VH-VL binders against p53630. Designs and how they scored, part 46

Target 1, 237 residues: p53630
Amino acid sequence: MNSKSQQQEQQPIVFVTGTDTDVGKTFVSTLLVHKWKAAYWKPVQTGIESDQGDSETLKNFKIAASTWQPPIFTPTYALQKPLSPLQAMEYEPNVDIRLLDFVVPEEWSAENPLVVEGAGGVCVPITRKLEITTDLIKHLIETSGHPVYVVVVARSGLGTLNHTLLTWNHLCDNGLRSHLFGVILNGEPNEGNVQALKKFGVNIMAQVAQCTTAHDQDMELHELPSVESLMTQQDVE
Short names: E, the ipSAE of ESMFold2; O, the ipSAE of OpenDDE; V2, 0.75 times the mean of E and O plus 0.25 times the DockQ between their complexes.

## First folded at step 19 (VH-VL; framework fv_guselkumab)

Design t4 (at its last look DockQ between E and O 0.69; V2 from the best seeds 0.81)
Fold by ESMFold2, look of step 19:
Structure t4 (fold): chain C 237 residues (1-237), chain A 120 residues (1-120), chain B 111 residues (1-111)
Amino acid sequence: as target 1 above (237 residues)
Amino acid sequence: EVQLVQSGAEVKKPGESLKISCKGSGYSFTSYWIGWVRQMPGKGLEWMGIIYPGDDETRYSPSFQGQVTISADKSISTAYLQWSSLKASDTAMYYCARLGKWDDWLFDYWGQGTLVTVSS
Amino acid sequence: QSVLTQPPSVSGAPGQRVTISCTGSSSNIGAGWDVFWYQQLPGTAPKLLIYGNSNRPSGVPDRFSGSKSGTSASLAITGLQSEDEADYYCQSYDSYLSASVFGGGTKLTVL
């Protein structure tokens, strides 16, 4: 039918951040990219001297049910040391990261969503002016010309109540509540933590675990919400 | 116009090798999966496997893993299906088909088929 | 034997409605994976008829419709015409096999 082509909705940018480093942002980003048939961009990558980077990790992660081949855009900055971008620049003094340099890749056709993966958690320092991941999110909201939403990735296990609430409240206190799609918990299921977070008003949009079987990965992919349903949820605010 | 043009019919003997081709045109060859489908005489369609010519990633049906080789040469926009040693049971029509970008596993365009006959 | 089961044949007179079933399992259609349908006219290559369970590509008449429920899918053809005489195949991904599969095919005869 032509009804799909009659809707002139701007395709969203979805920023994937986390409660900490190594909480599974790249795995979750991979699932979202395949679920939404999205493009992928990691704006700043560190640790390249010892790691192929998150873009290559996402490219090489096969999900058996998916034949989607995402457009993967080059990081605006790639730094050698496995440190925060701010600290990594101490070892590359000719690099001066500026927020204005983070322009949505021109190669993005905008016929599908763009998943943008942050470095570390929401307060990770990026620039010499001590701008953090939250400031990058605000920059994209201000400059991209697209709707911008945020997904928070958190561990499912012990300690997550504190880390998730701190991250969630930080984002809300920074004017980003209307942009929050929710939290994805990554790891061994923990229903007690899920229910506790829900009591605090945290939206748990999915629970996933990085699985060893293709079948389980297929099912986790299928269970994720559509980007349209998430945008509808936000529109009632 | 998207076109998939396959190589001509083959008559072979058991034990011989064979490589048949599928040339894609009218689209970006490296941006779409190409798959192969077998149809034995009087029988239905069988999904054999696919290749993404952009990086040569392949996926095979368990029934065909190790029985055939799927490959591509992106410099001439051509995908291949190959046997190292044909059997009489390989007698079939073989189709190539392109996967659509927006729907996983969807075959949106098909080649005309290559008839392979393997007989003593 | 096919993972997706179709009746071997169906028949109908011109102007009538026929339905072709495609029965799968919890590892394919029942898991929620999309169903596609292909038409193969005698002596020709298959062509896409229905995608995404129910969508028609350009050039496919609205006499053809698809639906999915539970572990099964259905292709309906209304206003049957002689040129509809063909073999029809469903297709879906199977998560146990980690591969796509076709149904066994249905020969439609127009009387």
Scores: ipSAE 0.813, ipTM 0.914, lowest interface PAE 0.7, mean pLDDT 92
Fold by OpenDDE, look of step 19:
Structure t4 (fold): chain C 237 residues (1-237), chain A 120 residues (1-120), chain B 111 residues (1-111)
Amino acid sequence: as target 1 above (237 residues)
Amino acid sequence: EVQLVQSGAEVKKPGESLKISCKGSGYSFTSYWIGWVRQMPGKGLEWMGIIYPGDDETRYSPSFQGQVTISADKSISTAYLQWSSLKASDTAMYYCARLGKWDDWLFDYWGQGTLVTVSS
Amino acid sequence: QSVLTQPPSVSGAPGQRVTISCTGSSSNIGAGWDVFWYQQLPGTAPKLLIYGNSNRPSGVPDRFSGSKSGTSASLAITGLQSEDEADYYCQSYDSYLSASVFGGGTKLTVL
């Protein structure tokens, strides 16, 4: 009685990163979690002194069409200041984030995909050794034992081309090309930017927007690609 | 085995309050939505609402919003449907049903139904 | 006044093929939302018959099949048997209503 139970493939870990802060990573992660019936984990949360955290935001974000109740795992680190992890640690001298600390939560049964939300962009420093989000992605690839893929969240509007291409090329140059599912553009639809990015070899997964009607939100969820289709596309490339 | 067992038939008068129950067993009660479906005599199925006992999130059909209250007691794996003031038009069979985990809005298991008769 | 439209009744002789249609709109079946089918035997609760448009749960014979196209879905029953006499309901989700919606039901009579 379950469509997902027919899947015999190992469930993937999908890392959601962005071109910058406030590009809508949490929103996109929420959509993906519901679309794929996935679990959610944000390894590093900052700004807990003034924010409820992205995990809580995701939990409270209701999609009318979805009855999925996502398993949400506790961040490995939660820091007080709304800064990058490195900067936030300056205010917490007893906290020393290491890449080895990031282990896939044991609570994850691997029956469903795991959506992992990163902090900021790909070059955000996470450790005192100046290791960045890209290094965290590589760490998960090497240690998780699961297929790991990356989704890049970017703004849809003017000015996004440079940031998106820099992010995309950075990931490619770091050997992650075969792990890239694509880019999700968040904001008002911009076909010009979509076409421009495609000319540079960027895979555009979808265009989404926040603050839509329940109907529009439901339709956005429905139009997202399945994780199976994305995995199949990767095998062909 | 997954089972949903509903409370017995009710005979009430207009204006009376009523609360019927649905007890789940054979699965994690707090991990699945429970919904209520109305079937008036000789008519079709009507979705009323759902509740997630894990956090008591409730969703109602627009047609039933404000007309009934859905609740749950997870300590005894029981969902409830209640009326503050019954009407003759509330006469119907009421089913509770579990939503599937992987398919949105799929009712995979059903209770046996509770017949509610409202007459003066 | 169901959101999904079904014929009120269909009939067939044993061994025949019958089809029950379920017609929706662009906000439910036409939008790509999954269709489910339920069988309700006389005096009993509904039972899941088809999920995900065309999947059969365990215990449902392969005589039952579901399909979806455009704004409509269809339930086909081949090799009709006397025990198939029941009411059949289609169900989907409507994004404008933000609600699960049922068809009006179809009474199947085996002649």
Scores: ipSAE 0.892, ipTM 0.946, lowest interface PAE 0.6, mean pLDDT 95
ESMFold2 (binder alone), look of step 19: mean pLDDT 93; pTM 0.940

Design t5 (at its last look DockQ between E and O 0.31; V2 from the best seeds 0.00; counts 0 for: pae E 4.6 > 2)
Fold by OpenDDE, look of step 19:
Structure t5 (fold): chain C 237 residues (1-237), chain A 120 residues (1-120), chain B 111 residues (1-111)
Amino acid sequence: as target 1 above (237 residues)
Amino acid sequence: EVQLVQSGAEVKKPGESLKISCKGSGYSFTSYWIGWVRQMPGKGLEWMGIIYPGDDETRYSPSFQGQVTISADKSISTAYLQWSSLKASDTAMYYCARLGKWDDWLFDYWGQGTLVTVSS
Amino acid sequence: QSVLTQPPSVSGAPGQRVTISCTGSSSNIGAGWDVFWYQQLPGTAPKLLIYGNSNRPSGVPDRFSGSKSGTSASLAITGLQSEDEADYYCQSYDSYLSGAVFGGGTKLTVL
């Protein structure tokens, strides 16, 4: 018997979104998957003509401190062009993404958390009806039967304040405040931005960066909050 | 019941090759890491390396990197530890052990051990 | 040389309390990595005794307890019994070595 087997609470779904593309969502998702011993699902993958996909990236990302082998579920949609889902569909006229198509994978036993990685930012259109990532999050909240939480990935450096606050406020204005775990800042540490964001009521979960040494990567993983602690914090608010 | 059964004791000469085995049962073999631990006579435990039979990912201790080869045959739920050229200093008890699923680097079940004796 | 330091031997009389220390560094126990304990009876393979610093697997009596503080961990055995005579090993993860590390082992003698 191990420590995880003692958990009696329903496992959460944690949606990882970002302020933009290339902010490090896949990297952060990887860290969270290993930290929480979670499964991984990216519902929509674009750019498969030129990229191996984020699922493969996550699978191949090794963390020395972690012996976790994450269950990885197949994207519901995989599109050829490295564009937003809506734009990518213009090159695939037979593909029509609908929110109803996104069902939590049956292969997920709910024994462990599920990390869901979104495409781009919260306002990225994913359907021909101009439904956005925020709508997908709401869909999962309404249909999954599990607690659903959101993590926002943002750059740590100069210029991130505007994008982070816009993203945070957007989610709050759309009724998702109680579902927000917080923001993970990816990049060189920037305490000034951390303090600035906190003044606006943004919860900063962690600061991370891509490390050059296994030691630093291990330590970064260790410093991430547990999913249990995050859930407990939400219950108090 | 989870069980790890190792191959029998070996008596070898320096320079000879050797491959010992560890067979897992009572669990999904491809879903758990298997590690090897050395215990020299009258000494403590030393981690050597681990393998994930699901995809054959292998990790070695720096002290054993290049000194041994760890492999697995998932079709028969068996992990292996092998030497290309044994030394007298390789004389030891060798244990295989399963790593726990939820706790990183936890050896939760152990084989009975394989004694390897290397002498001229 | 073991990365984790244990006393080579400890002894106690039946019914007594004994403690086995395990001292690490900032790259293993001090970094917050979990500590595990194993019991190795004479002529047998190691057996898991404590996981996650202080948890007992099923079948391990509550006489055994684990704790961790700073760069050190400790195994406590209360109500010492003759059957407790064995070697005890602490184990953790080291971020500089990128792998599992064991203590040197402690031989417990029941007087």
Scores: ipSAE 0.900, ipTM 0.948, lowest interface PAE 0.5, mean pLDDT 95
Fold by ESMFold2, look of step 19:
Structure t5 (fold): chain C 237 residues (1-237), chain A 120 residues (1-120), chain B 111 residues (1-111)
Amino acid sequence: as target 1 above (237 residues)
Amino acid sequence: EVQLVQSGAEVKKPGESLKISCKGSGYSFTSYWIGWVRQMPGKGLEWMGIIYPGDDETRYSPSFQGQVTISADKSISTAYLQWSSLKASDTAMYYCARLGKWDDWLFDYWGQGTLVTVSS
Amino acid sequence: QSVLTQPPSVSGAPGQRVTISCTGSSSNIGAGWDVFWYQQLPGTAPKLLIYGNSNRPSGVPDRFSGSKSGTSASLAITGLQSEDEADYYCQSYDSYLSGAVFGGGTKLTVL
């Protein structure tokens, strides 16, 4: 007689990208990692001559209400200069980044997502062949064997309508609309910008800002969407 | 194997200072929170505070903020709990415990306890 | 008093089943925070018995089981043995107290 297999559903990979440098990708990644009890991977880190890097920042960026610690994977590439990966390789000529080198870490939790943080924005050049962050996302979609989704981090304030729409439309024009969970706005709340972006069909997942108390941080995490609810929303679209 | 070994029992008078210790072994000491838990005679458990020895970040229960000092010496894998001026009401059993990485506020391994008696 | 409410004592004969309740509120168990259980044998330190509401660490017999529903949790012990005589504590996290909260403890007596 045939028995129903006890098969675990493949956990998603969620790629966190941004509209610009310094929009808060690492802060937002930290919140998502804690909300989803996810593992974290920054595939390409630059600027290590003067900075410990985003993986170490996330390791040490403790949510006040939490003592849980994420599994954190070592970057595939770590480069000295605080430049795009392409430019940083000019100072390390023995380093040659290739998309095929980005293999999803094998030992993250079977029950929890993986958050992957990109370098810079969606058009940041990664390889000497001028492949960009968007090409890395496509590579993970094609090779990882997991469902892959994208979250865009943007500033909440002035200029964000232009930058967010350019980023969103770029991803859609590159065939990634069905992979987009949405945009997280980081900074002082701005309902006007939220409503304007929604009128253009941009899905705003959340607004976040630095919190002053552990209680406020706990409430903010509670209000972030679950990965399951985002996947359900994506299926309807 | 994970072990937490605490310093021995103490008999003190009110007003005296005291520092008790908790030595961790069998794991990466700097990669886990360590907490202190008080159990008054015949009473239940109450957390006092936690420390992350990797960067010395400390968090105190509001009931114990300013009443005790929690510290660590990562070079010898040891956490400390200290009082500057003991009171008779500090008479209790004091446990150290390691917090697990995979669950918020899980006390996964416990020391054997240090009995502190404060009397005139 | 204790943030999580447990009965002060429970008893049972060898081989029987006992249940220990742990009642919280909307700021701890009711907010979705996990419940952990600890066993403290007489004269010894607490030890982890149940984590993540219902998971047993290696070495804990399967006659110990945990569950959670709404704002409360429960520890069940079947096949009661004399060595089960101990104090049992539930524990969770509370958002308003910003830290761990323990139940007051339940003394289990095996008759």
Scores: ipSAE 0.164, ipTM 0.647, lowest interface PAE 4.6, mean pLDDT 88
ESMFold2 (binder alone), look of step 19: mean pLDDT 93; pTM 0.946

Design t6 (at its last fold request DockQ between E and O 0.77; V2 from the best seeds 0.84)
Fold by ESMFold2, look of step 20:
Structure t6 (fold): chain C 237 residues (1-237), chain A 120 residues (1-120), chain B 111 residues (1-111)
Amino acid sequence: as target 1 above (237 residues)
Amino acid sequence: EVQLVQSGAEVKKPGESLKISCKGSGYSFTSYWIGWVRQMPGKGLEWMGIIYPGDDETRYSPSFQGQVTISADKSISTAYLQWSSLKASDTAMYYCARLGKWDDWLFDYWGQGTLVTVSS
Amino acid sequence: QSVLTQPPSVSGAPGQRVTISCTGSSSNIGASWDVFWYQQLPGTAPKLLIYGNSNRPSGVPDRFSGSKSGTSASLAITGLQSEDEADYYCQSYDSYLSGSVFGGGTKLTVL
């Protein structure tokens, strides 16, 4: 009954990054975790002095259609200040983040996808050697032993064309185009921005917003693409 | 080897309280939702509510919200269905059932049922 | 009246094929929510028969099959046997009610 026969031998890691801090990465990660019946990992969490963190936010967000209870893995690093990881380490000098410390949680059974949520955007500095979120993505590609893909979360409204194109082109210029599932726009629908981004060759996976009714939230979840269809799409490009 | 074993049949009077039980074995009790389903005599199945024993998250069908209490004791792998004041209309068979992990809202394993008879 | 409508009864002779329908709406089966089927033999608890619209759990004979189209689902039983005499229930999630729903049930009589 509860067979995983519909899934691949090797389950993917899907890294959720954004065009900026506060574009809705945790909300989108929550939707993807429930849609894909995935596990969740936030490798580096900042701001814990005043915030329960993104893992708790994801845990507490309930979707009526879903009875999935995701495995949620402890951050490798949790820092006090609501700053980039690099800056937050200035307030915790006993912490020295190294990319080699980011090992996929051994508790992950790999029977389902793993959603990994990044801190801030693709150029956010993480280590004292000035390694950035993009370097963390590359590290996971090189060391995890799993297929790794990237989803970019962007706001749907004003300013998104510039921020999204900069992020998309940065990832492509860093050799990650074959890893990109696409962009999820978060916020009030904006067809003009969608069409403009498509003209630049940006793949728009979905347009989402946090819904006020359970019905609308259920439908939004159900309409998201499956991880299998996205992996098939990458094979075609 | 997944088994759900329910407490025995109950004969009660209107106004009495009742707590019936469902003990799960052969699986990690705290890692699966468990739910309660009513079947009135000669009638179909009605979903009452579900609980996730790992964190006690509970969801009730609107028809049963405020009418019953669903709880779990993870130390003994047991879920409960409670009435504070039974009515004759509560006469029914009550099943517990486990939800599947990979299919939302799937009742994959069922207990044998507990017959509750409420009569004056 | 159930959200998922099933015929109250169906019958067939041994060896025949019978079909049990489950008709829903745009908020459940029509919104692409999965359909599950349960068999309840006389005097026993329900047992899972079909999940994910068409999948059989281990131990369910392949003469049982499920399908879904539009707002409806169907359970087919071929090579009907006397042991198949039971009540059959469909189930789906309903996004309007924000909860799962069962069909009213179908009594299968083997003649």
Scores: ipSAE 0.837, ipTM 0.919, lowest interface PAE 0.5, mean pLDDT 92
Fold by OpenDDE, fold request of step 21:
Structure t6 (fold): chain C 237 residues (1-237), chain A 120 residues (1-120), chain B 111 residues (1-111)
Amino acid sequence: as target 1 above (237 residues)
Amino acid sequence: EVQLVQSGAEVKKPGESLKISCKGSGYSFTSYWIGWVRQMPGKGLEWMGIIYPGDDETRYSPSFQGQVTISADKSISTAYLQWSSLKASDTAMYYCARLGKWDDWLFDYWGQGTLVTVSS
Amino acid sequence: QSVLTQPPSVSGAPGQRVTISCTGSSSNIGASWDVFWYQQLPGTAPKLLIYGNSNRPSGVPDRFSGSKSGTSASLAITGLQSEDEADYYCQSYDSYLSGSVFGGGTKLTVL
């Protein structure tokens, strides 16, 4: 069997979070999944009453340069309302999300990285105990037995500085500094914001946007950093 | 052992329809792409298209888009290449090949080929 | 149509080293897409020889090596043997084609 150099002794889990609910986490996750030949898991899906879900979105997103067929694992929780998990649960009294319920899918062979997409931003409450996405990340660090890293997705445009820095600092303050791969800015290129964030010590992994041509999309995918390079960088920091 | 076994040689006339097959074995058929590659007599290899039997996603080369149809029957681990109306210029060897999982667009295993001859 | 350029033929004596070049463009090899090599013995189907620019599948002798630089790739065969007489094809991805592209093939003759 042919394998890329990606086969490390222990494959990482990469948690994709964001500065907000609509910053392009699913899109970025899709790119990373294809770039890294990764599996995909969204532990909590909300809004199933009105949309197909992020898993389906990822599945249906085709990149010409990629022949990867991502393993997609079923959400642990799927809620009806397009709200935060906590709010969505208010409409489903019988659902009680617990951090302990989040177990890495058994179907994951660990032959490739696992991209985990979070719901909303880092401070989004996901349990009735007011545990937040950050707590879920910590839970995975403690229980998965795999290296866990975090990618923050943010808008590229106006307002992103504040939101990105708040998110970044929040994660750092919660002991996750060594787990941070970096930030991916989604939207129109904004070198000013990139430079500003870097001055604050934020690692910018990439700038991405949805492309209108297959060629541009292919090139964007190719320009993303490898998971190996990111892991190496973390070992040095 | 991974094997791709193709159907036998075909002799056809212009205007006739044709469907050739490629049966995969020794691996999970629905977990790998199958591609078709044309080789005209004394010429090089030309990619035609690929299909993912797991969900029947199909991609065609622009040169072959609309000229052929690629399909698969996962129940019998078989991929197909078909023409609705053959031309003399379709005379060639046709190979099916599996795409590897970890390298995009890599043809890691090949069938033995099916010779198609189209003549009046 | 996007194509990779190979020399039509190369030759060498047994024991010699030969190289086959594969030249692309900015939309394929130059864009850092991986190059693959296939060996096609006379009257047989192609066989994978090199993947990921320089990796050998199981069963491929270490006499075969691949490299890539810029818009070009090369296949090197050391210790040439009579059994190496075959057609060799390079292959990559082209982003404008949105698909696979092959070189024109190189006929290797062992003298």
Scores: ipSAE 0.915, ipTM 0.954, lowest interface PAE 0.5, mean pLDDT 95
ESMFold2, look of step 19: ipSAE 0.822; ipTM 0.914
ESMFold2 (binder alone), look of step 19: mean pLDDT 92; pTM 0.939
OpenDDE, look of step 19: ipSAE 0.885; ipTM 0.939
ESMFold2 (binder alone), look of step 20: mean pLDDT 92; pTM 0.939
OpenDDE, look of step 20: ipSAE 0.874; ipTM 0.933
ESMFold2, fold request of step 21: ipSAE 0.818, 0.818, 0.822; ipTM 0.915, 0.912, 0.915
ESMFold2 (binder alone), fold request of step 21: mean pLDDT 92, 92, 92; pTM 0.932, 0.936, 0.934
OpenDDE, fold request of step 21: ipSAE 0.911, 0.912; ipTM 0.952, 0.952

